# Ledger of designs, part 1: VH-VL binders against o43182r401to602

Scores and structures below are computed, not measured.

Target 1, 202 residues: o43182r401to602
Amino acid sequence: LSLNPIYRQVPRLVDSCCQHLEKHGLQTVGIFRVGSSKKRVRQLREEFDRGIDVSLEEEHSVHDVAALLKEFLRDMPDPLLTRELYTAFINTLLLEPEEQLGTLQLLIYLLPPCNCDTLHRLLQFLSIVARHADDNISKDGQEVTGNKMTSLNLATIFGPNLLHKQKSSDKEFSVQSSARAEESTAIIAVVQKMIENYEALF
Unless a header shows other numbers, all headers, positions and changes below count from the first letter of the chain; antibody chains aren't numbered by Kabat.
F, E and O stand for the ipSAE by ESMFold2-Fast, ESMFold2 and OpenDDE, each averaged over both directions (binder to target, target to binder). V2 = 0.75 x the mean of E and O + 0.25 x the DockQ between their complexes.
[cut] marks letters that were taken out.

## First folded at step 1 (VH-VL)

Design b5 (framework fv_daxdilimab)
Fold by ESMFold2-Fast, scan of step 1:
Order: structure tokens, then sequence, then C-alpha cells
Structure b5 (fold): chain C 202 residues (1-202), chain A 122 residues (1-122), chain B 110 residues (1-110)
């Protein structure tokens, strides 16, 4: 992982994407859902991969930066939440509600330090996005547009990229399987709980 | 090249069910969603619902909730739309259309199937 | 009746500019920048002409442009040509995470 000076064990790409989206994307309706330029995303990924110190500016499309973050997480050799802890994370849903958060916190601290720091940064960002989902009225009466991305919406997008048995590049993955649909639902529920309870987990 | 190949025309009696297929080719099927849009003869377009080819999650138009089921088969890159308890006002051309994968629906459709005419008559 | 209001018909002569309106509410057209426009020739499937209010897909003539002001989106066709004669539909994302279509506008090239 390339280290960032502030988050020592967080990849530069992850922190840079989160910073850009926090500055420019919080009021973008459908952030992470809308299409991106595959060509521009690939070029940005190659620049980060070459060790080029990429500065994500205002001109960089929110949707391209969002896609870059998703693809990076998807393409990690081991998912961020790890294959080793996959069953443990899913099984937190079988616990009594009052036991779930404590167990999630324990599992998070059992992650490798790089994964723990990266997850902390990501969940901080996603919790901020979710807080801006609904429309608000400013103090002077102006409507402030929400991004419409609830914790459920974000968990649906990020869940499969953070926790899976197979890499997302595995073309043989069958989402039509009843067992896989149930697993996807569980993954989404776990990630949603982490986003909603971010402050209690760290 | 992107193609969406739909099944052939169907004639059904009121109360029956119809299942229309949409076979995708020329792209990574699981990276996109499929929406179903119908058009009664001489009338406008009506969105019926959406399915994610990634995880099979669905989102249906309120009017059709309880009567429609959308499914996918990733091994054949095929989407299906089943409409039950058919009425004469379900007579329409049914289109499948591709959109970028989203959480609950695609915002726009870049490629469309040719359409499947479903006629409901006694 | 359709959720989004379009004029039933718009006519123009070759070379002229025409505009089609699409009016909704703050829960669809006014609330989101996810407006798309589709062209449909008789017996054919719809073709995407504009997405995200004003963006053109590859292969769509720059004579087609989209815009939005408040609750009303507009499709403008400049340099009108005979092959532009078709039905045009607007569509918008809604606060219920669904899509709705306008009633359609028949464009006639006189």
Amino acid sequence: as target 1 above (202 residues)
Amino acid sequence: QVQLQQSGAEVKKPGASVKVSCKASGYTFTSYGISWVRQAPGQGLEWMGWISAYNGNTNYAQKLQGRVTMTIDTSTSTAYMELRSLRSDDTAVYYCARGYYTVTTSYWFDYWGRGTLVTVSS
Amino acid sequence: QSALTQPASVSGSPGQSITISCTGTSSDVGGYNYVSWYQQHPGKAPKLMIYDVSNRPSGVSNRFSGSKSGNTASLTISGLQAEDEADYYCSSYTSSSTLVFGGGTKVTVL
C-alpha cells in the first residue's frame, strides 16, 4: 500500500479520492451510481500506480473519482474486510442486537493495521456522504440539495467490494444463486451497520 | 458491439402470465442494470422496473408491484420480465434497455432491445 | 396521462430551430439533474439523444441540445431536418428512486 503522511497506512489513492469527494461531491445527486469515463478512470489509476503524485483538482469529475475509488477497492488482492474474517463479519447479524456493535468493533481491530486504517478512513467518508443524503434548508432559507445516497445505498454499492469470497473480476460469479443473493444481503446489512455506527466503531 | 436480443411476440388470454427474455451481448453483463419499459399501441412509454445484473436487486414501478418479477441468468447474460394476472390493458410492446449500474435504477438507457409485442385478448 | 408534461405536437420547417418542453415537479425534473431524451421513429425502439440534462451520447448530432430551468427541461433541435420527424420522450429520475416518462411530442417537419 502507498502510505499517506496523515493516514500512515491508508493508500494515497483512497485518501485522495475521499478528500476530493468530501470537497466537491457531497451534494452530487447519485454519487457512486452515475456513469464515469472508463478511459479517464483508467488513466487516473495508472498515474497513481506509477507513483505519480496525482493532485485531484476541481476539474476532475466527481463521477470519475467515485468510480476510481470503487474500482480500487474492488481490485484489492484481498478484500478490505478480508476473506479470513468474511464468515465472522456475516455472522454478527446472528447475534443479539445489543452485542452486534461490540463484536464488529472487535473484528475491525483484528484486521491488519493497513486494512483497519483504510476502513476507518473509508467509513468516515461514507458516513459524511450519508449525512448529506437528505435535502436541507439553510439558515437564510435556501434549499441545499441532498445527494440522495443513504447508508443503505452506499452499503449496496460498497458492500460487495469490501467483503466477498471471490475477486470482483471473477467472471464465473453467479448473482442469480439464492445462496449468493442471501450472502449479498448479509454483506450489505453489515456494511450499512458500520456506516451508520461509524463513531461507535472507532 | 452491444446488443439486446428479445424473445418473440406472445398472445395471451386475460389472467395468464407472460415471461419475456432479453439476451445481452457485447459487454460485461454484470456491470450494468436492465430496465423494462412498455408502450401500448399508439401510446407513450411507461417504465416498469429495473434489475441489477450484478446482484439481482430489483425496483418496480408502484403500479406493477405484486404483478411483475424481474430476474437474471448471468451464465447466459439474459434478463427476464414476468408479468402475471394479465389484463387487456397490458397489451404493449415490451422493451428491455441497458443502463449504467446504480443502486435502485439506471438514470438513462443507452441501448434498447427491438421490443416484444404482447397481446392480451379473449 | 403522463407524470411529465410535454406538448403533444411541435412543427417546424427544414433549417429552423424547435424546442420541446418537459415539465415536472421538484420531486423529479426540478429535484435532480437526471433528465434524458429519447427519439422514436415509427416501428423502432427509442434512441437515447440526451442524458443528464444536456449531455449527448457518441453519434448524436450536435444539432440536439438539452437544458433545464427549475421544473422544466427542454430539448432543442437546431437546423431541423426531415429525418428528425419522430416522437420525442423526456424521462426523469424521481424522489421515489423510480423513472417516469413524459407523454411524448410528435415532431413534424413541414
Scores: ipSAE 0.000, ipTM 0.444, lowest interface PAE 15.8, mean pLDDT 83

Design c3 (framework fv_daxdilimab)
Fold by ESMFold2-Fast, scan of step 1:
Structure c3 (fold): chain C 202 residues (1-202), chain A 121 residues (1-121), chain B 110 residues (1-110)
Amino acid sequence: as target 1 above (202 residues)
Amino acid sequence: QVQLQQSGAEVKKPGASVKVSCKASGYTFTSYGISWVRQAPGQGLEWMGWISAYNGNTNYAQKLQGRVTMTIDTSTSTAYMELRSLRSDDTAVYYCARHRGYSSKWYFDLWGRGTLVTVSS
Amino acid sequence: QSALTQPASVSGSPGQSITISCTGTSSDVGGYNYVSWYQQHPGKAPKLMIYDVSNRPSGVSNRFSGSKSGNTASLTISGLQAEDEADYYCSSYTSSSTLVFGGGTKVTVL
């Protein structure tokens, strides 16, 4: 069908991975947690990076495609939610619960257009994954196994890859492990809220 | 060990100011907020206000607005509470207590031992 | 009137169950699920017993339970024991992004 205009600014790798996982990965238990082939993921990443028009087919491993998406987001020069807005996103949690969504929407509007469109595409995908977490019964009476990935599970995996501070030069190793864990908790909470309320934010 | 260490007891004259400190250790100071709660001898708990160690944003109880100032020093992981224009009814034990308001967790899981402030003529 | 209302005193015998009420308005207890309960023994700092209406921290006896209905939160202590004799305070988040405490309830074990 026709290209969706809303995703015009989305990197092809991101949209391609999301499409593949929506078609083939929604019932994969532990999607994003089960191991991938490092060699195949590296090769796919190189092909996308060199501008090769890669078509992700059914025979491509769900776990490889999931790892490719995570690696792409992790390796962005500036995180998807940006270092500039890091403090603003985290501070949203300090507001009244009923004001948090409106503030998140405003912060999303302040993102560069490509980041906004990419976040929109990603959150739509993650919301769909989370909706398939629980076991279900199909209309023909067959049991359909859920993927077991809740919004919290997805926020735990993606949060640190979407929102983080610039790594400290030589001070990284002097920072306490408890400090890093506390930082991640705030990031995970923000991303979980965005996944759960995706439809209200865009 | 996770703890909040408060400064020692103070005796002040009416009209003076007092500044109580609360030094955090064993956790990431900037991931939490600090509330100040006081208790007059034999009376109940009274919330005074809170400060975010993340960005220094404050919110004070209406009754104390204009008399109280809360600050943080992230380099020493220390929170401060200054109360001005002291009256005899400000005599109380002043506690600092930790919460995670940034995560909508508005409860105090860690308390300082308290600082007795006595205001006498 | 933003202060939360608790009974001044509640008494019980060992082994009995007692309940302490905490009544606010739709702008605090009724509007949010951010109610906590604290136990205070003489000369000590308060200790968290219940958070977010009904959750227990690690190390708190399962004899302590919390609930809420409308504008009233409740702390129930089952199997009352001598060491439960203390002052108990409820606290709630408010629509002004402030916190408020109840007046406190002295629990006496007869």
Scores: ipSAE 0.000, ipTM 0.423, lowest interface PAE 21.0, mean pLDDT 83

Design p11 (framework fv_daxdilimab)
Fold by ESMFold2-Fast, scan of step 1:
Structure p11 (fold): chain C 202 residues (1-202), chain A 122 residues (1-122), chain B 110 residues (1-110)
Amino acid sequence: as target 1 above (202 residues)
Amino acid sequence: QVQLQQSGAEVKKPGASVKVSCKASGYTFTSYGISWVRQAPGQGLEWMGWISAYNGNTNYAQKLQGRVTMTIDTSTSTAYMELRSLRSDDTAVYYCARGPYLEWSLYYFDYWGRGTLVTVSS
Amino acid sequence: QSALTQPASVSGSPGQSITISCTGTSSDVGGYNYVSWYQQHPGKAPKLMIYDVSNRPSGVSNRFSGSKSGNTASLTISGLQAEDEADYYCSSYTSSSTLVFGGGTKVTVL
């Protein structure tokens, strides 16, 4: 049964991309890693930005749709997990394991409603992608290649796009890059935990 | 069935160059990268570098900068590794291995060629 | 010589569990979750046993498991069997966007 969309606060672009990739991209090796057509992605982004009723069909490249989703999340004015909660999210890693999931759940529900709903939709999608990472045997006995995108692979791709803090330009590039690498490791760990435990969080 | 078929053993003199080939089959060549790893007799594994079959981008180990070149031929699904100015301590088994196609991607090698022995002797 | 430190050898009897450590720094093992383990039998190419710290490729026995704590990654082989006798190498991504290997560990099954 479909739900009435009036009460959903998920950007149309996010939901449309997730639907398309769930239908056509779950067995695409290297999904989110393979390059896209910059021109086609820009055209799609402009159509969504103008409020055009865009229907993502089978002929739309999985790689273009994947890039569109990543760029949208990257370009949000405030990251999906918000700058305000940045420190709180990464500090969950300092808690005892038994407390980590409960605290993550509370932080997620402290997000603005649209961010919470959008994160819920995104994590549901990423958990489905991760479930299709490994090779499987089809019902007719042939081996089917998985997409090879584990929860860690997806957290590595999406983590920095979902949670980041602004850096001062006063810092040296090399020092700033080292600090960012260490922070990315924490962000990736948090996002991986959210993907792997999605059902417990919502 | 994924396979990486490497060229045969080579014997070279110091100062020469060697070019080893790695022909891929059983998968979409351009969806992965190829790394080259060598192993001197009785020694451990040493990573030499990586090439993307997607776009031809390369990343080489610092120690080998200026002496190694990696290339791909997508029409034959073949990767190549050329090592120049050979020394006796370049004597090793050279492996190609399938890995990630992006330079900034996770690094692991799920399939390996059988190896090519390169002997550098006077 | 080797960027990552492994014990030179580890021995066990059939049915026992053994663990191989792989110690680096915050610029490799400690900084990233991109640790892999390879098995190499004499005269053969290496075989991927574990990737991304703890993931097993299809076809690898669940007797092999990986973990990481701080700057040290570990490979554990439970229910040790004769065919597990081989050299084992760890590898890690580095902050320089390169790959480094450990020195290798010879596993002997009695």
Scores: ipSAE 0.000, ipTM 0.437, lowest interface PAE 16.7, mean pLDDT 82

Design p3 (framework fv_necitumumab)
Fold by ESMFold2-Fast, scan of step 1:
Structure p3 (fold): chain C 202 residues (1-202), chain A 122 residues (1-122), chain B 107 residues (1-107)
Amino acid sequence: as target 1 above (202 residues)
Amino acid sequence: QVQLQESGPGLVKPSQTLSLTCTVSGGSISSGGYYWSWIRQPPGKGLEWIGYIYYSGSTDYNPSLKSRVTMSVDTSKNQFSLKVNSVTAADTAVYYCARSPLYYGSGWLDYWGQGTLVTVSS
Amino acid sequence: EIVMTQSPATLSLSPGERATLSCRASQSVSSYLAWYQQKPGQAPRLLIYDASNRATGIPARFSGSGSGTDFTLTISSLEPEDFAVYYCQQYGSSPYTFGGGTKAEIK
């Protein structure tokens, strides 16, 4: 795809991983769940970080590429959806259903251009993965094996990596456990809604 | 609502430079959520995409026109412009400016100007 | 460049009839295809994007389908205002390219 201005706004690692997984990973059961080689993922990350022109080929493990994408998003200095907008994003769930998508669209367009472009690329990819979750029969009668990764499964994996607060102290662990579970549920719900409705959001 | 309006001379002599400006209202070019295109249509013919520009100045041009085309953006005036050098009668067309959402894999044109006819003639 | 071919060049129908317009790409454009309507003296109007999504404000009688190289625009029941020229456009690869257009005219 040769849309240069949009392509340049997305980190090469993100777009390269999404392209590879769209070609080779859509029918992989447990994509993003199954373990990767930590050594191979670290090597790939270092190559991208050094600005090496990395070409992800068919020989590269789907699970390594999936892990690379997750770790990149997790390790961003500011989460993709930003700490500044954290409360605004989770508070969309308190609005009436008719208002939620419009508000999410406005929040997305308040993101820095690079974050907005990257989020769109990621959500487009995740929506494609989710569409391949269930086993189906094509128009020609071919059985297509699903990857079993629904929008909820993907939101559970990616949500905490895209939207999170500054890490809090572990001092009062028992008190914080319940609050953290509730926060996690809200984050997952917001990201799931974004995956399911990405076409309406952009 | 967002509106786009083309402006510029309606008549250009052969070998000269065709210069057009698109004024955007109801939305901001500097907001960075969109890229901005020029499309042309010779009388009685189909549509030809010329290129696009992002508010940062990044461009992509149709290779058939790349040697003759330059686009620029003026965020202070909320305008973007097209220059086509060394024009011939083949450049006679209605010229449209249009907007596209800034997404990976996007390229549809959601808002268009009304178009301006440019005739290349002596 | 990717060449877009529309057929038929002219479609002569009566109000109330179903219109089916075809668009073919010389190579796969996945789902990166839009449809536009153009009336004489007016700018094109976006109808469909990503092959099958209706643009805001577009009546339900307009629908798009297809993927890869073969695409169809369907108007379930033609209204008088639907007699216009229709263009498809691919954005799967730069440069963006348009089809030659299909003119829907009254029989």
Scores: ipSAE 0.000, ipTM 0.437, lowest interface PAE 16.7, mean pLDDT 82

Design q4 (framework fv_daxdilimab)
Fold by ESMFold2-Fast, scan of step 1:
Structure q4 (fold): chain C 202 residues (1-202), chain A 122 residues (1-122), chain B 110 residues (1-110)
Amino acid sequence: as target 1 above (202 residues)
Amino acid sequence: QVQLQQSGAEVKKPGASVKVSCKASGYTFTSYGISWVRQAPGQGLEWMGWISAYNGNTNYAQKLQGRVTMTIDTSTSTAYMELRSLRSDDTAVYYCARHKYYGSGWLYFDYWGRGTLVTVSS
Amino acid sequence: QSALTQPASVSGSPGQSITISCTGTSSDVGGYNYVSWYQQHPGKAPKLMIYDVSNRPSGVSNRFSGSKSGNTASLTISGLQAEDEADYYCSSYTSSSTLVFGGGTKVTVL
């Protein structure tokens, strides 16, 4: 099951997971933090990989569907924001604040069409999740429980999976350990800004 | 363009271990996986296992479980396959092949190394 | 043994069409659209001819085509030529998240 520039701009798995979570997961405390069933997630992943017309129903666990989306993004051969644009994305943080969004918009338009459309769908979903983070009182006077997942929380979870340098199985210490920690913070900051400002980016 | 360069032929005694290397060039190493496939003299192809150069995740054929280990070195764009407790029926040409990884599926082998002959003799 | 069943050999004359079958189960060929075909000449590494059941890589002759019905995938070579003489292997993804090969088919051009 792969992106097809002619017929499928957004992977069905991504759009299906986002739709399910928008309908059933927006008031789930700790969405994307709480554990999932690895067996059920694997079974769902295989069904999407076969090209089966999968319908995610209310019986499907919010936590399983959240894990499925996260793992799909993690397992992409090239990160969604691409390795080619990695340095350009993190370097937006070196610009004056008023220039950061314009530059991010240009970098997003340089992404392959499938990546751009997928990022748009994902950021729209994550911004909706973030808007439901805090507890609110509805117009009817009912208390509505927030999911507690701010844009920072979501950027912390998704950031490393959307934008990173080459992954290595080697865990040998290097003189660059401090630089790696700084880069992680930068990645999170870039993704958080994109979540908060998705309307301006597309 | 895309090339997979394998290490040279090896002769080993039963019970020894062999480690074959596969150096990739001409593409972004970490965007693909590497599969190992062997072929005994006059026999067909046998899939041994797969490693993702993206995250180092592996999956091995059940028949070889416990005897095979696959690793990568992203700094040199090199994949390795180590086979332990060698038997005479492990004599084969060992190929590395670039494997497209998409989602949780392992799809197909678009480029192959030239092969490494491993002979196990007493 | 081979996980997928192929005929040991298939023969044809130049210009003829031949078909090689690859039969598995619902846990491999029948369950997934991830079937590939490889051509191997003596002393050479295998070459990808078909991927994802019916897709042909750039540089592979349009005389090669792939299809699947139920648990059986097929490779068809039309306009058979002398250079098509080789061993052909099918491969499929499995429900165990592994890959398996067929036993191979020797194609002889008479």
Scores: ipSAE 0.000, ipTM 0.429, lowest interface PAE 18.7, mean pLDDT 82

Design q9 (framework fv_daxdilimab)
Fold by ESMFold2-Fast, scan of step 1:
Structure q9 (fold): chain C 202 residues (1-202), chain A 121 residues (1-121), chain B 110 residues (1-110)
Amino acid sequence: as target 1 above (202 residues)
Amino acid sequence: QVQLQQSGAEVKKPGASVKVSCKASGYTFTSYGISWVRQAPGQGLEWMGWISAYNGNTNYAQKLQGRVTMTIDTSTSTAYMELRSLRSDDTAVYYCARRGYSYGLWYFDLWGRGTLVTVSS
Amino acid sequence: QSALTQPASVSGSPGQSITISCTGTSSDVGGYNYVSWYQQHPGKAPKLMIYDVSNRPSGVSNRFSGSKSGNTASLTISGLQAEDEADYYCSSYTSSSTLVFGGGTKVTVL
C-alpha cells in the first residue's frame, strides 16, 4: 500500500548473536553478567561494522558474544525503543495491568519497522534465556544447571540500554538522584513486562 | 530519609468516622501509590484499597466499598483514609504502605508504623 | 476476594530449612507473577521479604527465597535463625485489580 519500499530487517549482528547464544549459551550461568574479552569483542564489532560476513561458531566465547550484543544495543544513537516514545513506554506502568499489555503492543507497532522487528527478535531471545534460568531434571534423570538469569535479571541488564531519555544525560555524574533511581526502576519494570509477555505483544 | 509517618491512635464510638493520615517523605510522592492495610487484634493482614498519587485513582476492597474513601494532598505529600459507619469489628491497627503503581510494582516496600483505631461503645 | 491459604504454623530448628506454602486460584497466585511475602515481628509493621514471586529487596538475607508452581507460591527460609521467628504473610494481585493476603503463618524456631 505504500509507494515507498518498506524495509523490515534485523541487524545481522543482533540476529547472529541471538542465534549463537540460543545454541550455545542457554545453560551458561551468569550469561550477560560474567566478563568478556574486550579485545575479542572489539574485533567482532569491527568485523560486523565493516560489513564482513561474520559467522559466529561454537569456538566463539558465549561471554564475548553476549557482551557484543549488549554493547551494540548500548551504543545505538537512538535507543531501540526510541527517545520519542520514552515517556509513553514509562507511562504504561500508570495503567492497570490489563491495560498495560494492549498499550505496550500499540507502542511497539508505532516503532520504526526495523526497531519493531529487532525488538521482536531480542525479546524472543530474552524470553528463551529466562525460561532456562532455573535448574531442571532431564528425561534421563540428570540435573541440568540453569543460567540463573530471570526476566528481572535480564531487564536490569538490558533495560537501560533499550530505553532512556537521552544519551548525554546518562553520562552526567552529578544527577544521580532519587528521580534517576525511580526512572531506572520504571525502565526495568517495562522491559521485564515485555520479556514476560513477549508472545502477547507480537 | 524515606519514610511514611502516620497520625496517632484514635478511640471512636460505633457509627462515627475516622480519618487516618500518612505523610510521605524522602521520595517523589506522585510516582507511587499508597495502600491501606489493617490488622485486627491477634488476626491477619487485610487489604483495604489503594490510591495512585499520580492521578488519584482508587481501588477499594469490595467489602469496604461505600464506607471507605482514600484521598491525596500532593501539596503536603499526605495520603488519607477515611472509614465511616464504624463498627466494633473495625477495631484494628491501620497501616499505610507504599505501592509502586506508577512503576508496575504490586507489593509494599515501605510501611508506616501503624495507627490503632479502637471502636467501643 | 478469596483469602490465600497458608499453614497456621511451621516449626524448625536452627540451621534447618523450612517452607511456607501460599495457595490461591488462577485469578490470583496462578494468574499473575505478583506474589509478595512479608515478615512481621510482634508489635511491628510488616517488612517486605520477597516481591514478584522470587525477588529479594536490598538488605534481605539470601537465606530467604520465593518460588511458585501453578496456584501455589512458597517461601523458603534456609539456615533458620532465632530472629526468623515471626509471622509470615503472602500477598497476591488479583484479576479484580485488588490485593489479597494469606491468613499468615507463625514460624517458631525451636
Scores: ipSAE 0.000, ipTM 0.504, lowest interface PAE 12.3, mean pLDDT 83

Design t1 (framework fv_guselkumab)
Fold by ESMFold2-Fast, scan of step 1:
Structure t1 (fold): chain C 202 residues (1-202), chain A 123 residues (1-123), chain B 111 residues (1-111)
Amino acid sequence: as target 1 above (202 residues)
Amino acid sequence: EVQLVQSGAEVKKPGESLKISCKGSGYSFTSYWIGWVRQMPGKGLEWMGIIYPGDSDTRYSPSFQGQVTISADKSISTAYLQWSSLKASDTAMYYCARDEYYDSSGYEYFDYWGQGTLVTVSS
Amino acid sequence: QSVLTQPPSVSGAPGQRVTISCTGSSSNIGAGYDVHWYQQLPGTAPKLLIYGNSNRPSGVPDRFSGSKSGTSASLAITGLQSEDEADYYCQSYDSSLSGYVFGGGTKLTVL
């Protein structure tokens, strides 16, 4: 795991992907939902894993960079929200609305420092993406196409990727798929709340 | 047990509207993509489009954009494929199938398929 | 019209080995997208046979195997049985079309 020299606790890959997508991907319709080149994503992942100082340029596909970020988070050995705190996070949905944000903030403070900083960086990025979902008119009168990715859409994609990837040779394919889907519904709701209330959590 | 159950066979005349259904059970319906695939008599499989019922994100194959409408009602775990005006060339078997998109960054594969709905359009 | 190219038919005797090819291009298999295979028995819906180039779902015999190299993939069937008579389809993703693409299908006849 390589740390960014500016953001000491955030993996370089995470910050680099977020920066690239903030510059080049905010108007990309369906960002994170459309296919990427597995070959190009693998090449980029290998470069970061070797500790190469990778510069993501304009010519790098938005979809490849988006896939790289998502897959990095999915493949973390311990989920970003951690195994230890996962149940506590989803159980915030059972609290009264007035208590939910304060409890989420407390749980975030209980995360390891690197997880907390990485979640901070990720949620900041996702909140910016969600703000650009709708079509609008710029200050100079230009029509700006929205990316069509709401906080719900982003929570649907990223929520399951904040869980630890379960590996079991003894489980049947259909049983494993159903179990992950059931868990994702609660996670999606929590992550959506985090994206929508990012400013209150940090 | 995961199941996709499709509506029964239809016999229609050109110009008529039609809406066929695909009901999912045994899994979280809102957490998987539902795709529609056409198979004309004696021909191969053609992807038409997909929908993510959790947020109604719908994507179409370029060949089917504007030809059909895909929708879903998550309250009854049912996806739909609809024509405003049928043509004789729409005569085919139509399959719905499930894709677990969130496990990957792109379109993957269809792990469970419905039994198919035969649509016959003739005068 | 199919984007991925398969032979229209292959045949073999019981106990023999057959292979079914699936040829793509730089926008799909050549770009590194995985290849998946479906089996369609006469009068039935397609069934997932191989996913992610070489993985078998529960219940699929190890007589079926998949591989991928460059712009092409192949499905190998060993120890042919009469119940293997079916149409076989490969499927991948195409970046230029932004969607799923299927092969034209291969009819397997067990002589």
Scores: ipSAE 0.014, ipTM 0.556, lowest interface PAE 6.9, mean pLDDT 84

Design t19 (framework fv_daxdilimab)
Fold by ESMFold2-Fast, scan of step 1:
Structure t19 (fold): chain C 202 residues (1-202), chain A 121 residues (1-121), chain B 110 residues (1-110)
Amino acid sequence: as target 1 above (202 residues)
Amino acid sequence: QVQLQQSGAEVKKPGASVKVSCKASGYTFTSYGISWVRQAPGQGLEWMGWISAYNGNTNYAQKLQGRVTMTIDTSTSTAYMELRSLRSDDTAVYYCARGEYDDLYGYFDLWGRGTLVTVSS
Amino acid sequence: QSALTQPASVSGSPGQSITISCTGTSSDVGGYNYVSWYQQHPGKAPKLMIYDVSNRPSGVSNRFSGSKSGNTASLTISGLQAEDEADYYCSSYTSSSTLVFGGGTKVTVL
């Protein structure tokens, strides 16, 4: 029997997507990169938003479920890592390597409890995906193709969706475009470090 | 067999238009995008633009904006690239290449064999 | 346009390692982990060798590896073989949501 946690919640959509992809998607080459059905993803999102008890089954496309998770994180009103802590997360890259991980752990503890628990669930999932990136040799000596999604690849896809500044208007976009690339590199580096060191952060 | 089959060589006069086709087979066409890349004789690769086979969204190289149009026909799994107001420096081998459906993420894992377009008077 | 800088040529002997650099700016190579490398033999279409900085497609020899430091990406070919003689191009996504190629490097196996 589970007791209701007072301050620990993971959105049902996030946990459901992670469970489905852990069961069916770990050997899917290009997971999160390959195309999805926008119609099916929109329908699934609407069902979760209405509080329908959605069961993600084997018949649901890995690519649709991956797109659903990515779009949910992208569309959060405040990014998962929060705008408030944006500069602090980026500035961990300025620290000595041996001190970066401890500082990231402290910043994670400063997140709202629901953000912290959601990040924990997400990083656990992404670390599992990354562990299946490389080709493996079975006990019989056969080569098994990996999913090819390294921690760097996953950080590149998820980083901008987990950590970003205030959304720019079309009027402001041109003046900020030259700085965007430098920001993306820093964000990706921070998220990659979190994926690679997930076990030490919680 | 996963492949991109391109239309045959074309010879055009300056000022004319050319439309090159790229027929996909062996994969779900609408799950990917198609980029067009050209290579002038003895020169390097030049990216021209991209089209999503999923929704028909396009993005063109700045230099070619206004002269190039990319389209898709999902019923025949075919992408098209039309280049207008041809000049002699448009003489090149034109390649179609498969990429991401929703944006450019920097790589093309499947290429057509190329279509030579010669612009001469 | 060759927006990314590559050496015009690199040579090596069979069994040696060679490295090809690809230098851009913070708005392309330095700003994104979307760098790819292509091999082109005379009269043939380009072949993808490396994508997303360091990943190899199925069927590409593990002798080919990619890396990136700041604004410079590198392709390393270890155990150089005669069939590696070709032109090599780097490519990168840009901050304007376009793609650019390097000028190309001719690899000669001596």
Scores: ipSAE 0.006, ipTM 0.478, lowest interface PAE 10.2, mean pLDDT 83

